VHH binders against WD repeat domain-containing protein 83 (wdr83). Designs and how they scored, part 35

Target 1, 315 residues: WD repeat domain-containing protein 83 (wdr83), of Danio rerio (Zebrafish) (Brachydanio rerio) (q6dh44)
Amino acid sequence: MAFPQPRPQAPQLPQHLWRTVDCQQGAVRAVRFNADGNYLLTCGSDKSLKLWSVSRGTLLKTYSGHGYEVLDADGSYDNSQLCSCSSDKTVILWDVASGQVTRKLRGHAGKVNCVQFNEEATVMLSGSIDGTVRCWDTRSRRMEPIQILDESQDGISSLKVSEHELLTGSVDGRVRRYDLRMGQLQVDYIGSPITCVCFSRDGQCTLSSSLDSTVRLLDKSTGEMLGEYSGHVNKGYKLDCCLTDKDTHVLSCSEDGHVYYWDLVEGSLTLKLPVGKAVVQSLSFHPTEPRLLTSMEGRVQVWGAEPEDAAENES
Below, E stands for the ipSAE of ESMFold2; O stands for the ipSAE of ESMFold2 at other seeds; V2 stands for 0.75 times the mean of E and O plus 0.25 times the DockQ between their complexes.

## First folded at step 19 (VHH; framework vhh_7z1x_3)

Design q10w (from y10f with R98K F106W; at its last look DockQ between E and O 0.98; V2 from the best seeds 0.80)
Fold by ESMFold2 at other seeds, look of step 19:
Order: C-alpha cells, then structure tokens, then sequence
Structure q10w (fold): chain B 315 residues (1-315), chain A 123 residues (1-123)
C-alpha cells in the first residue's frame, strides 16, 4: 500500500505583507537592507535619506545634506557609516550615529545612479550617467577619486561589489565584471540598456535586468546564458532585480505594480505579487531570510514568507 | 542658461530628405538623454525619437521608424535627426528637447525645448 511521493514543496517566498512604512519622503527611489538585514534605508525624492528598524518599523534617523533627490544608498558592514548618491552629482559618506556628513564627494559630471561600500568599507564605489564608476577612499581626507573606471560607452545604471569583484550595468547594453585585485575586466553583451545587476548568493552567476522587459541569468565564468525571465513590464524605468536568499527564484520589479517571481531553474512564473497600482521601482531581498522590501511611490512595504503573529513580537 | 538651437529645416518635395541639427549650450550635454518632437499646424506635440546620453540606445515612434535616424556628437554638443522619405504629413515645426529625468522616459513631459525649425513637405 505505497503512495506516490508528494511533489516537493516550493520554497517559502515573501508574499505576506508584514508592515507598511509611510516614509513622508515623496517618491522613494530606492530601498535597501543593511548588511545584517536588521535595518532599512529609504532614498527620497525629497532629498532625504532615512534609516529604519525593520523589526520595530520605527524611524531611527534622517540624513539631510543632498541638494536633489537621493537615488541609492548603502550601509557599512559594521553599521557605523552610510553612503548615498544623488541627482546633485555627489556621493555623501555619513556617520550613522551623529547623522553628520563625513565627506561630500564631487567629480561626477551628472546624476549618480548607484553607490555601494566594498566589504571592508575602505572604499565607496559610485556609478553615474556620465559613464564612469568612481572609487572613493573612506578613511583618508582625500577628496579625489582613487580610481575612475571609464570603459562604459554610456551611463552606469547599477553596480554591486562582492569580495574583490565589481559588477556594473550600463545603458550600452553591457554587464561588466572587474577583478579589483588583478585589474581584469570581463564583458557580457546583453544588447539592451541594463537597469540592475547582481550576483547570485553562491557567487557562480550574474543577473541583469534591461529595458527589453527581460531578466537574464548568466554563468559568471563562461558568460553562457542559463536563464531568461519575462512577462513583466520594464520599458522606461530603472527597476531592481534580485535573487532570493537561497537562489531558488528570480525577482523583478515591474511598471505594472507587481513584483514578479520566476523559478530560477525552470524559468516559469511562480508568483505575481500585487504591490499596488503604480510602478514598483525598487526592491531589496534580505541577506539570509525570506524577507522582501518594496518601494512604490512613497510607500515602502516589508513582506515575509508567512503572516507575522503579534504575539511573536518582542518589546 | 540652457539653450537649444535647431537648424536644417526647409521646403522639400515628397520623398525627399532633410537633416536637422540641434546645438546645445548651458548644460553638460553628454549626460542627458535627448529627444526630437514636432508640432504640425493645429495639432498637439508629437514625440518622435530619443537617444541616450552616450548615444548607444535609440528609440522611435512607430510613425517614423525606418525613415528617421537620431544621432548625436557629444564632442560638438549637437543632436541630429536624419529624415528620409518625407511626406506632406511630416510638415511641422521640429524641436529638440530634454527630459527632466532619463529614468522616467514615458513621463510625458520635457523641461527644455529649442525654438524649433520649420519643415515643409510639398511640391
């Protein structure tokens, strides 16, 4: 009397709304988890950057100093510093506790679309519509970039740093991977303006989104396309994509108010998460848990894999 | 002071060609996506084509695909529109324009316009 083995259960996906945060920052251009996933950053069109506790949903600090909208931000590994970038053409390094500007770095000739610390927080890397990536020293009084990467033929839309590697996406339709240790460069041609790039969690793949409404997964070492994910709308906005915490699914923002989930291996649509009735512009996935941040207009939402019970909240 | 100056308009016969130029000053031209739009007599504005800051991405309205080609020369701060196979329906004042934000390509607004150049297609 043997029964067929049940089909394996799908991985837990963050599809249950835990919290809505009304940021009062105008449009929120980017949402980001900090390195340990306990805090989140919101980048406002009102020129402010805000830091929040994820678990308590409370505002911890507001950072004011940019002259135009804040487009991206990142937190250092030790939670002592933040960096941010803006349409005002600057990168700012902030002291988290005091809220004070440590450095305001100029040099980009246009809007700065993306910024991130390296793992040791010894440099900040920024990418601009001017087509350059600039590397800035965090621990010196030096105000000039320590390196400028100018290989791109058009604007830089996205960058990510993992260990000694830098991944960039450009409007020129190319994803570039720099070995910062050896100064080497690998180029993968996608053929449509890139809006977001990231590494897989296991470090073996790269993911890119582009204005042809397609997300692509490539083998990092060979450049071979391993997956292609479509059905969402990405035609004119810089939208975020990512992988889940266990590399089981691919996610993308969409101009139709949803976040799309595809099975990484099969490429099939698993979930079309309704976030709202406007462009979902930004998302961020928790480093180790099935937890997602989304941004749509001025509304930021935290999503979890199962409904949060109020009795599990500690105070 | 932002300035956009269009030149190259004129009278052509149906089937003819024209090349429009737009010279930019007062801003860092190479860091902005640029566009061509037109206004026919008694009609509203019609978007025709756009080009990314580095020139590697171009896109067109269906009405002009295959006939018009947008390009730019960032060293000369100049935007171009090559117009081929012109028809009487192409008669309009042509403007170059820039978007307020390149990552809202379909926002429906532009923050700066040139004075325009007249293109007239008739025999």
Amino acid sequence: as target 1 above (315 residues)
Amino acid sequence: QVQLVETGGGLVQPGGSLRLSCTASGFTFRTYWMNWVRQAPGKGLEWLSGISSGGTYTYYADSVKGRFTISRDNAKNTLYLQMNSLQPDDTAVYFCAKLPDEWEMWSGSFDYWGQGTQVTVSS
Scores: ipSAE 0.727, ipTM 0.873, lowest interface PAE 1.1, mean pLDDT 90
Fold by ESMFold2, look of step 19:
Structure q10w (fold): chain B 315 residues (1-315), chain A 123 residues (1-123)
Amino acid sequence: as target 1 above (315 residues)
Amino acid sequence: QVQLVETGGGLVQPGGSLRLSCTASGFTFRTYWMNWVRQAPGKGLEWLSGISSGGTYTYYADSVKGRFTISRDNAKNTLYLQMNSLQPDDTAVYFCAKLPDEWEMWSGSFDYWGQGTQVTVSS
């Protein structure tokens, strides 16, 4: 007896609105899942950082200490610490439970656009309009960075850390990948100011968005362009891009109020998700589930692959 | 004390050239995106060109693309505008300005203004 031919199933994509959160933080410059995807962080133009429950949409804590807009944030793997960066030129390390500032790190000469912990949360990495990436020890009372990376010819817009690798995007149109173990650097030239970089889930590709309204997928080791995705609008904002939880689709924010989804392999537009009528400034994809966060103006929305009542019954 | 000082304006004939300079002080010039704007008599402000903090990204209004070139020297805290093929409708006061936020390039708002330099194009 022959077995039935397997039929490919369309990937489930987060396109059903579950929740809208009015953050009351002015413009929300960045929205981020924590490491396990159960919490979310919002970075406010009102200088605040807030932590929320994803499932309930309820505010858990507010972190105040920055002197200007909060531009990015990250949570440690064990949920004990947060880091954030701001237009006030500082990086802050927070104790999650107490809400207290553990360290306020100065040294960048301009706005700090991006920040992330390494996997062990022993280091924070920050990127600034001053063209440098700075590495900070989370456990030391020392106020100086461990290392300063100054290869960029213009501002740093985005960074991501995976294992022993650091990926950065710069206004100089280059995506740089540092092998921190071997002390080596690979440079890929895109030719337009980079707004966001990330790794694929399988770790074999890099993704970048740029001000030429194009998202590009590159082979990490060779720099060969594997895919190019367009049709959205990205001409003057630092917009986020990402890959889905299973690397099936490429996503990008857009200045036209949508999040665009492209099939990674075919490059065709799969979904044009209407978020609103203003710039969709930030997004974050759940680490393991088809769940998406978007920010537009002062609001964050949570999107799922099924209507919330159906997903609630399963979970 | 933030200060932007424009120089290099003057009277030129149609088809002529001028090079404008803007000297900055009182802030960390190399970490801000900079712009040139102009105001013709009785008209509103017209944005002309912008340049990123490191100088690697430049962008222009359609009305001046190909004729004007923006540049900067971060070691001298100076912004430049090379203007070629000037026409009578280029007559205006020219200002340099810094953006408050590089990721809202089209907001139409600027933090600080220079006092301007007059450019007059007439036969």
Scores: ipSAE 0.750, ipTM 0.883, lowest interface PAE 0.9, mean pLDDT 90
ESMFold2 (binder alone), look of step 19: mean pLDDT 82; pTM 0.829

Design q28k (from z_if with T58K; at its last look DockQ between E and O 0.95; V2 from the best seeds 0.90)
Fold by ESMFold2, look of step 19:
Structure q28k (fold): chain B 315 residues (1-315), chain A 123 residues (1-123)
Amino acid sequence: as target 1 above (315 residues)
Amino acid sequence: QVQLVETGGGLVQPGGSLRLSCTASGFIFRTYWMNWVRQAPGKGLEWLSGISSGGTYKYYADSVKGRFTISRDNAKNTLYLQMNSLQPDDTAVYFCARLPDEWEMFSGSFDYWGQGTQVTVSS
């Protein structure tokens, strides 16, 4: 008799609910793993930023200092600092352990949609509805940006930093990749307002989502379109997209309450994960494990590839 | 302090054209997405068109697509609506409206409105 019983063929995708976290922050605009994947950040419409233990599902600290909703956040590689951005037009640098504001940086003329540290945490990059990306020194007490990038003709919706490269997405329908060391710029025209950008884990591709309900994979070096993924709904919200931990699948949030998975190579839909009845606003994929965070309204859910250790539903 | 003032309404014959203007003050106009909405007599509010803060993205309701064109001049803090091929059913008060959250484009939740300008299409 054959044993053990056949199981679904690998790779197993994060589709089993492990935990539900009721964040008590109003709408959660963004959810982010920290660099090692042991903690998560939640950005609240109630103006708060919260840090949680992924494994325990427990609140560790609340960061209060923004005057309006928090739209994005990032943790430094060494877990010592956080950055966040808000509709209050500011970027805040926080000390993680004390919860104190280290810097509150003003200068953007409107909402700041996205923020991230570079890999060394020597700078923060922020992108705003004012059409600029601003670079801020984390180490000095200087309050003005060390660099302003103003090539965009419309608002900046998303940015990501990898090594010496900055990837940005704009409402003007363009994905821009800057070599910050050499001052070079590569532009890829998508033609629809960009909602999210990211790098593939192997660093050879870029991924973008846009308001034409399409996610596109491009070769980073040539700009050639390698994949195009659709079937989800993205018409009026800033929705996240990403790649799985091993670059096997493309994921996107959707306005229909699902997270969509497509096979990266074939472009076919693999899984339509039912998260809920409202817009799935944000997602984040674990840096090294098949684990997914989703946010919908005021809840964050943790998904794993197997049903063990599933997160408790709200009780 | 936030003010939106519509002008350019009036009486026009069927098939005619009008251009509406909306002058903004009391806020940084170039950092907000802006919209046009109308209200016909005895009817509810009808969203018509929106435009991104930089003006590069324009979107329209099906009822006006191809006939109406939204635009903006950020140097003059002014929003425009060019209306062509007007019909009697286009008779309404037209409002400009500020969208507080550009990433909830179709919520119908505008935080500031103008006083409106009357457009009447009849012979």
Scores: ipSAE 0.873, ipTM 0.937, lowest interface PAE 0.5, mean pLDDT 92
Fold by ESMFold2 at other seeds, look of step 19:
Parts: C-alpha cells; structure tokens; sequence
Structure q28k (fold): chain B 315 residues (1-315), chain A 123 residues (1-123)
C-alpha cells in the first residue's frame, strides 16, 4: 500500500477579508496593532485617535486632544499607555483606561510624522519634518526632550525601536540605525526619500520603502542589499511596508489600491491584494499571526489567512 | 502672517536664463516643502517643481526637467528657481507656493501663494 508524498506547507498569508470598519475619523492616516496584537489603533485626519478590539471589530475608546490630524500612534507593551503624534507639532502620552492626556509634549518645529515607545515604555521616540528625532521621558514631569538626534539632513518619515536600537528613515534618502547605549550610528544610503522602515523579525535585516516605488531589504550589519521589490506605486505618499510574521514575504502599501506581497528570497510577486480603489495608506502586520490591517480613506480592514470562521454563537 | 514674495522676473531673449527668488516670512520656512507654479496667458496653472524642507529632494515636471533647477536657502528663508534655455512658451507669471502636506505632494493643494512675477521670453 502506497501513500501520496506530502507537499511542503505554503506560507500562510492574510488574503481573506474578515472585517471592514468605517472609522468615522475622516482619512485614517495610520493603523497599528498594539504589542500583543489584540487591539488596533486608528489615527484620524479628524484629530482623533481610536482604540478598537481586533477580534470583535468594536470601538473601545476615543482619544481627543490633538489640534490637527493624528499621523501615527503606538501602544505600550502592557497596554496601559498610548502615544500619538500630529500635524499640530505635538506628541501626546495617554492613559488608556481613563482616556486622559498624561502629557502633551511640544518642541518639534513642524509636523511629527512618527512615534513609538521603546520596549520598556520608559521613553517615546518621535520624528518630524524638522529633521529631528526627539526622545521623551514617559515618567518625568519634564516637558523637554531628554535627547535630540539631528543627524538627518531632511524630514524624518518613519522610525522603529527594537531593544536598544533606533531605526529611522528620512527624506534625505538615508536609513539610519542608532545604537542608543553605545552612541553609534550606521547610515545606509538608499537615494530616494524614505517613507517607512522596519526590522525583520529575526533582527538581522532592515526593510525600507521609498518614493522611487521600491522596497529594499538590507543586511543590518553590512548594509548589503539583499532584496529589491517593485511593481507597486509609491510616488507621493508616505506608505507603509513590513515583513510577515515569519519573515517569508515583504509587503507594501500602494497608491493603486492594493497591498503587494513579494517572496522575500525570490523577489517575485506572490499576491496583489485588492483593498480598494484609492491609496492604501497604512498597514500593520500582527506580531505573531498571519493577520493584516489596512487603511484606505476612512476604512480599516482586517485580513486573515483563512476565510472568516463562524462564531461559536451567532449575534 | 504668512507671506511669499517673488522677485527676479523680466524680459529675456529665447535661449536665455533667468533666476527667480521667493522670500518667505511669517512661518518656519525650513519645515515646509516649497513649489514653483506658473500660469501662461489664458492657460491654467502648471506645476513646475518642488523641493523638500531640507532641500535634499528635488522633483520636476517633464516640461522643465533639465532646464530648470529648484533650490532653497533655509538660513535666508528663500526659495530659488534657476531657469535656463528659456523659450517663448515659458512666458508666464511664476508663483511660489507652500505645500501644507508633503505626503500628498501632487495634490495641487497649496495653502499660500505669492503674487507672482512676470517672465516674458521674446526676441
């Protein structure tokens, strides 16, 4: 008696629409999973930040206090705090449970494009069109930044923190990696305005998107280009890119209403996910599961690797 | 108050060169992307070129690429347009314009404009 030979399992990719949420925030400039992936944040052009349950798709809380559009946000590892940044030139630290502003931090000379907590949530890092990254103490009553990084020759578009490292992307076409404990700086020249940066899950690579409609994977330690991914449209918007939960694929938003997936190793297009007919402005990949958030105009969509399962109880 | 003032227009022969300046006041110039736009007689507005806040990224319409150069001096709050190889169809009023959202750089939604400076190319 003979059995069929098993085939290797294909990577699980989020391609099935589970939910569409009309956020009622005007344009949603950024969508973000929280650290454990159970909640999501939406950053509205209506000046609001909203917190939602991913599994239920229900609004949990609205945070109001910014004077202009909210451009980015992050949740602390323990879900107790949020930070956000805005065209009003401020960074706000929020208490999640009460919805109150804990601190409203001024100092940037222009729009603040990106913000993130460090892993311990003891500091917030913010990047601005003024070309600076500012580090703010979350527990002190001081309103001044504890550190200002001004190496960039143009605006900061994106930043990510991993352990003691800070990765930044700038309009000057450079990706910068700071070792904040040792005071070291590595610069990788891409040559086109950077729109988004991130680390690979294994921490050995960096990924960047830029206005030349190209996403690039670099070896973190050497700066060697390991992959180059194109075919999407990124010419005039700050679009997000990321890697999948297991570093098998590269994703990018696109101005043509799709999210593009490329095989990380082969560089070939695996999936062109139709999100809609407008710019897909933001995406966020689940920390550990094949789940994707996308934002397009005022809508957020949740995508899973399998068709949505029926709930144990309906209603 | 936000103010943008263009200077440097005038009459020039075909094939000639001209340098426009735009002096900015009333805002933090170095935190805004800036643009040049023109309007030929009886025509609509034509976007020509843009430059990032730090000046490291410059982009151009196909009609002027290679002939025009945008630049800025943030210490002097001044935007420049160097125009070479001018032709009669470059005759227009040239405007300096401020881009409020750098991440919608082709929206055409400029929030402040100068009064414009006339450039006339004729022999």
Amino acid sequence: as target 1 above (315 residues)
Amino acid sequence: QVQLVETGGGLVQPGGSLRLSCTASGFIFRTYWMNWVRQAPGKGLEWLSGISSGGTYKYYADSVKGRFTISRDNAKNTLYLQMNSLQPDDTAVYFCARLPDEWEMFSGSFDYWGQGTQVTVSS
Scores: ipSAE 0.880, ipTM 0.941, lowest interface PAE 0.5, mean pLDDT 92
ESMFold2 (binder alone), look of step 19: mean pLDDT 87; pTM 0.883

Design q3e (from y10f with T28E; at its last look DockQ between E and O 0.97; V2 from the best seeds 0.90)
Fold by ESMFold2 at other seeds, look of step 19:
Structure q3e (fold): chain B 315 residues (1-315), chain A 123 residues (1-123)
Amino acid sequence: as target 1 above (315 residues)
Amino acid sequence: QVQLVETGGGLVQPGGSLRLSCTASGFEFRTYWMNWVRQAPGKGLEWLSGISSGGTYTYYADSVKGRFTISRDNAKNTLYLQMNSLQPDDTAVYFCARLPDEWEMFSGSFDYWGQGTQVTVSS
């Protein structure tokens, strides 16, 4: 007699609406969890950056200082600092508690699409429509970047930092991975403008979204395409993609008002989450729990794997 | 002061070709996506084509795909439209337009326009 096989359990995916936040920031261009997942950042077309409590849904602080819309933001691991970037061509480093601008960094020739700290928050990396990635020392009084990466033939749309690696996406249809230990650059040609890049949680794959309405999973070391995910609409917006907290599914925003989930291995559509009737522009997946943030127009929504009243009772 | 100046229009027989130019000044041309739009007399604006800031991505309306080619020379701050196989219904004023937000490509919200150049296709 063979042992009974355990019944397969579908991964619990965020599909139950817990909260809607009307941010009052115009369009919300980006929504981001902080490192522990207890706070979220919203980047407004009204030029503001806001910090919110995820669990309470309450506004904690507004950061004003950009001259045009805020396009991306990141928080340091110790929750003491924020960085942000804007159509005003600047990167700002903020002190979280005081709300004061620590540094306002100029040098990009055009709007800055993406920004992130390295893990130690000693460096900020920014990517711009000017085709450069710029590296800024967070402690320096100098106004110059410590490094400029100019390999791209067109604008930079997205970047992510993991350990000693930098991953960038460009309108030139290429995903670039810089290995800072070896001083090497690996280029993967997708062939359509890249809108978002990220690493898998296990660090072995890269994920990219592009304007051909396709999300692609590549082996990081070889560049071999391991998966291809489609059915959503991405033709004219910088939409986010990501992997779930346990690398079981691929997610993408869509212009049709949904977030799409695909099984990472099979490539089959698992869930088409109705967010609303407008472009879902940004998403962020919780670092350790099945919880999702989405932005659509001026609203942010928080999604959980079970109805909130059921989650409330699990404590 | 942002300025866009179109040239290269004129009278062409059906089946002919023209190359339009748009020279830009007063802004960092190489950091903007640029577009061509046309307007026939008494009609609304029709978007034709766009090109990314670095020139590596081009896109077209179905009505002109295969006949028109957009290009740019960032060293000369100049946008181009090569128009082939022109027909009488291509008769219009052609405008160069600046796209303020590349991630709303199809919004129709161009922030600066040229005065236009007339293209007339007739025998």
Scores: ipSAE 0.872, ipTM 0.937, lowest interface PAE 0.5, mean pLDDT 92
Fold by ESMFold2, look of step 19:
Structure q3e (fold): chain B 315 residues (1-315), chain A 123 residues (1-123)
Amino acid sequence: as target 1 above (315 residues)
Amino acid sequence: QVQLVETGGGLVQPGGSLRLSCTASGFEFRTYWMNWVRQAPGKGLEWLSGISSGGTYTYYADSVKGRFTISRDNAKNTLYLQMNSLQPDDTAVYFCARLPDEWEMFSGSFDYWGQGTQVTVSS
């Protein structure tokens, strides 16, 4: 019975490779967990969207219907529907079980960079290089959006919906937050083209990445900059950023083939995860567990905080 | 059919200025990032500058930063390059080029080019 030893303060960070998924979709432009984190979506330059089991690494279904590259996708809260967007200028609503296109929505004047359901999956929100965010009713037969947000002076690169708030990032160097209940708009000027935006898990902060190779954490209510994270490379690609499942660390993709982790409070680099030798294009963090998805070229990798058991790796 | 037509080239004295125009047709100009590239006699292509679809973000090669200014007028489907403090080594054919993927800004993979306009800087 030895005396207890002090435990080192090790971060609970996804750094152990669990699976490599060869998607066979050309370049994977975006990788996304579904709402419960048990499945993942891959958006292919080959025009396909695919749904996979995270735990088994197996393909469950392929969704074909876009005319050009798929750039983003999202799953509804109840796993019954998917939405996706493409350089074909459309947004598609899919039935998950049948794989059929429920609606193909046109109206954007250029490629659509981002798409997400609202919480109830009654609306899809999409953002385009045409500088607009468009809101589409998921149950209506009309072809036209129910609302167009056109405050941005340049293309929309990223959007996120949380509760009653819509967060958008634009090439015009601004992060915009819409309070949909109160009809308010708050604008935070970053000054460099925004590549990705997201909310902190506790909903009190916003995070943005931009082409000045800097990720910034802002107080949602005041716009005050709370943290600034750099050392990675983001100069010419739309790279993803996120927060860990417990808001302890900030993550960013990088053009140098790594995912960077910074301590949220201290701002110091905690981990430089070597994903490969090409641009890490996209990442997604599990909603409740320390599990990370990365995409680089045509591959998606699943990372966990502990080595996967040797018996589970047998094949 | 996508067309890009450069105009505004010509002969200019050292230290002078020149404004190039590129008129676009056959596509939705306002949804593409656009670039200027030049080729001096006997040299390879040299990328000079790019501009975002809305015009709010501009970026430049070190060789022209501070002397050249890229701009666009989306209502007229026209891209511009204002060139100041011209020197003899700026002599080249100047091309406008369309960037198919704004998120691979430095790939060098332009999908459509103009036929070019000659700029000659000499006494």
Scores: ipSAE 0.871, ipTM 0.937, lowest interface PAE 0.5, mean pLDDT 92
ESMFold2 (binder alone), look of step 19: mean pLDDT 86; pTM 0.870

Design q59f (from y10f with Y59F; at its last look DockQ between E and O 0.99; V2 from the best seeds 0.89)
Fold by ESMFold2, look of step 19:
Formats: structure tokens, sequence, C-alpha cells
Structure q59f (fold): chain B 315 residues (1-315), chain A 123 residues (1-123)
């Protein structure tokens, strides 16, 4: 029997507004999906961290304990723990269900810009304007970091953990990749202050955004530049970048109130998503579905590939 | 208390050079981005230059690019401005300013200022 050849399907891109959430936290400095994508975290300039249901848009819990703005947060894979970092120079480990502070970790000499658990949530990693990355044991009562990484010549703006690797971005214009098992370090020179780093979903590439209004895709193993994406505005803010759930497109926040989408391979602009009239401060892409979170001022918006009420009628 | 003290101002002839210093105390200097700003007679404040906490990133207003150089010495808690090819319209009070949020570097939102140092360019 003869069948038609399979036809390629266009990638689904989150471009339809599903929800707007007024967080009542002042400016939302960062928005993050949890590991399974069912919850989101909002980091407030009012010093609060809030946990929300993505699907319902409802507030689940507020975490208070930081003395200044909350700048980043992450949830453990089992949804039992949260970590957060702040302009108060601390990292906090929270018990999700009780809302209690488990640890309040001091040691950074300045603002802590970024924080993430490793996959097992046995370690928290934090990066600071003081130029250090600090590794903290979550299970121990010890308050000292288990490791301090001080190779950077300027502030740390972003970090991501993938299996045994740590990727960091610095104002010194360098993206650094640490092999935490072997103690090895690879450095890729971008030449402009880095604002965000991430891994591709297939683990073969790194993506970085910088203050020259350019997002760059590099081969992880060689450091060769594979793609360069521009047209957006990133001149003075720590803006997020990411890849879509299938590694088909590169995304970046922009100071002009849009999120930009570029085709990863061709480098052409696919979509200029109008979020609002202010700086789009942060974004987070769903781990497995074409869904996007954006924050602008005190609002978070949830975007999907089809209008929510029309999803049953569109294949 | 946070203190910023500028020194090195004075009278200089057109085409001349001058180096300003700003000594910082009362805070962890090496974890803040720092800036130079000036105010000419009868005019508003003009941002001139900024430098990152580690000193690896410097940026300048078009009016001074190529003539002025910002630098810092974190071991001495000191910010510098080297000013070359000075002209009469560079006459101003020069201020050292602390940027509270490095990720809003062009907002003009400085939280602490020095007293200023007078620079006068004339024959």
Amino acid sequence: as target 1 above (315 residues)
Amino acid sequence: QVQLVETGGGLVQPGGSLRLSCTASGFTFRTYWMNWVRQAPGKGLEWLSGISSGGTYTFYADSVKGRFTISRDNAKNTLYLQMNSLQPDDTAVYFCARLPDEWEMFSGSFDYWGQGTQVTVSS
C-alpha cells in the first residue's frame, strides 16, 4: 500500500496570551518555571518570592525572609525545596510546603544575581557581583560553601547547571563551563558583558546574551560560533535568553517591550512578540511544551502556541 | 557612612590633561559599578563615563569618548578619570557617583555622590 511521505510540521511557538498575573511584588526581577513546568516562581523587588500555579494563575504561597530585592530563584526537581538569592547578599533554602527557611547562607560580598540547584538538589550554586560562584551543600548543617569558584574578573550575571556541568556568564565578557567531576574549565570569550547563559536542549550548544544587543550560539565542545542573533535591544539590563522546547528557535527579552524569536539554523527573525511598553525583564520557557512566561514591571504573562479557548478546534 | 571624595581638580590650559581621583569608604567598593558625572556652569548634570565592579567593562558618553579614560583600583578603593585634550567647555564640577543597580546603568539613578572637584580650562 502507498502512503504520502511525511510532511514537516511548522514549529509551535508560544505567541497567544493565555493569562496575565498582577503579582503585587513591585517589579518582578525574574520569572521561572519549576522543573515539571506546572508551577512558576516570581522574584519581587518588594523582597518577596511567590509560588503560583501556571494552569490556574493562582497564588499558592509567599516566602518572606530576604532583606532586599529577590533576584533569582529555583525549585528542586521533587518540588520539595526552593532556593533564592537577593541584593541582601544571601542565598535562602526554603521548605516549599511549610514556607520555613531551612538555611540562610551568607558569604558573598555583594548582590547575588543567580542561583540554581543541581539535578539532585544536593548542591545550590550561586553567582554574585563579587565575581565568585559558591557551591553550597543542601543536606549538611555546615554554613560554609563546599567550593568557591573565583576565576571571573568581574561580576557573575547568570549560571545554569546541567548534570555535571556548570555554565556561567560574567561581566568580563566570558562564558565559562566547569566540569564539576573533573575540575576542568573551558572559557569562551564573547567580549561584551554577559547577561544570560543556557544550554541547548540537546546539550551540544551554549547560548549567551550580552550588552552588545547580540545573542550567540556556540558549539559547546569547540567554542566555535554557530549563530548570531540581533535586532533586539539589550544595552543596560540583565535580560534573559533561551531556546524553545525543541531547539528550533532562539528567544531573547528586549528593552523595547518585545520578546524576539529567531530561527536557530537560518538566523532569521520569526516573531517579534509584543509584551508591553516597558523592558521585558525576564522569560522562562516550559521544559517540554510550547509555553512561555514573561515578566514586565509587576506583571507576569503566560503565552501558549494556540488560544486556550480554541485549542480543541486547532490541530 | 558612605563617603566619596574627589580630588585632582584645578586650572589647566586648553589642550591640557588632568587626572581626577575619587576615594571611597564606608562600603564594599569592589562590588559596585562607579561613574563620573559633571555639571558645567548654568547647565544640568551630564553623565560622562561608567566602569563595572571588576573594572573589565568601561563605557563613555560620546562627548568624551577617546579623550577621557575611566579606571579603578579596587585594592586602594579609588576611582580615576584621566582627562586629555581639555577644552573650555569641559569646565565643570566633576562628581564621582555610585550606581546602586548595575542592570539599570543608564537610568541616571545614582544613590551616592561625592562633593565634587572643580576643573577649569582657560588660558
Scores: ipSAE 0.859, ipTM 0.932, lowest interface PAE 0.5, mean pLDDT 92
Fold by ESMFold2 at other seeds, look of step 19:
Structure q59f (fold): chain B 315 residues (1-315), chain A 123 residues (1-123)
Amino acid sequence: as target 1 above (315 residues)
Amino acid sequence: QVQLVETGGGLVQPGGSLRLSCTASGFTFRTYWMNWVRQAPGKGLEWLSGISSGGTYTFYADSVKGRFTISRDNAKNTLYLQMNSLQPDDTAVYFCARLPDEWEMFSGSFDYWGQGTQVTVSS
């Protein structure tokens, strides 16, 4: 008689609504976890950026200073700074605690669609409809970018930074990966306007979404397409995609009011999460836990892998 | 002041071709997606085609796909529509239109329009 083994448990996906937040910011163009996942940022069409407690669902601070819609934002690893970008063509660096604008950076010729700190928060990277990525020093009062990347033939829709690599997506249908130390560039041709890019958690793959309603996973080192995920609707919006905290599933927003989950390896649809009746414009996955943020119109929702009562008591 | 000026309209026989131009001023043309829209006599507006800011992405209504080609020259701040195989039901005033939000391209909302150029297809 052998010892019985515990039954294996399948990974749980964020599908249980924990919280709904009415942000009072007009349309929420982007929702983002901070680096440790304890706070969330909301980017409003009313020109405001707001910081919220994820666990309490309460507003902590409002940041005002952009002249038009806020399109993206990021928090520094130490929670001391925020960056944001806007249709007003600027990037703003904020001091979190005081709410003061530390710098308002001009130079982009059009709307700035995406912004992120590098991991050390020594630079901010921004991407614009003007087709450029600009790198800004966070530690100095220098108002000019320290680098301008202009390889794109059309607007920049998305960017992500991992270690010393920068991944960008463009309307020209290309995903570009830059080695910022060595100045090398690798280009993957997707063939449809890119709406979002990201790295896998293990750093071995890249993921992209595009206006052909398809999300694609590529091997970073070889460029081989490892997966292709479809069934959702992405025809005219800049929708977010991501991987789960353990790289088990691929997610995408959809114009049909759902977030789609596919098994990364099999490519099969696992879950079609109903968020609402409008375009799900943005999502963000928790860095280490199975927890998801979604935005639709002026509403942000927090989703967990288990019902809120059980998950709230876990630390 | 934002200004869009269409030219190149006129009278053409069925099966003929025309090339419309739209010259832009008063804004940074190369950072906006641009569109062509038409209005036939006594009818509503009909969207025809759009083009991304860099010109690498083009899209068309079914009614004109294969016959019309949108293009742009950002150095000249000019939008173009090449119209081939014209038919009498292509008779309309043709407008160029600026899209304020490229990521809601099918919202149907354009913030600036040209005065229009008349295209008449008749024997």
Scores: ipSAE 0.852, ipTM 0.928, lowest interface PAE 0.5, mean pLDDT 91
ESMFold2 (binder alone), look of step 19: mean pLDDT 87; pTM 0.883

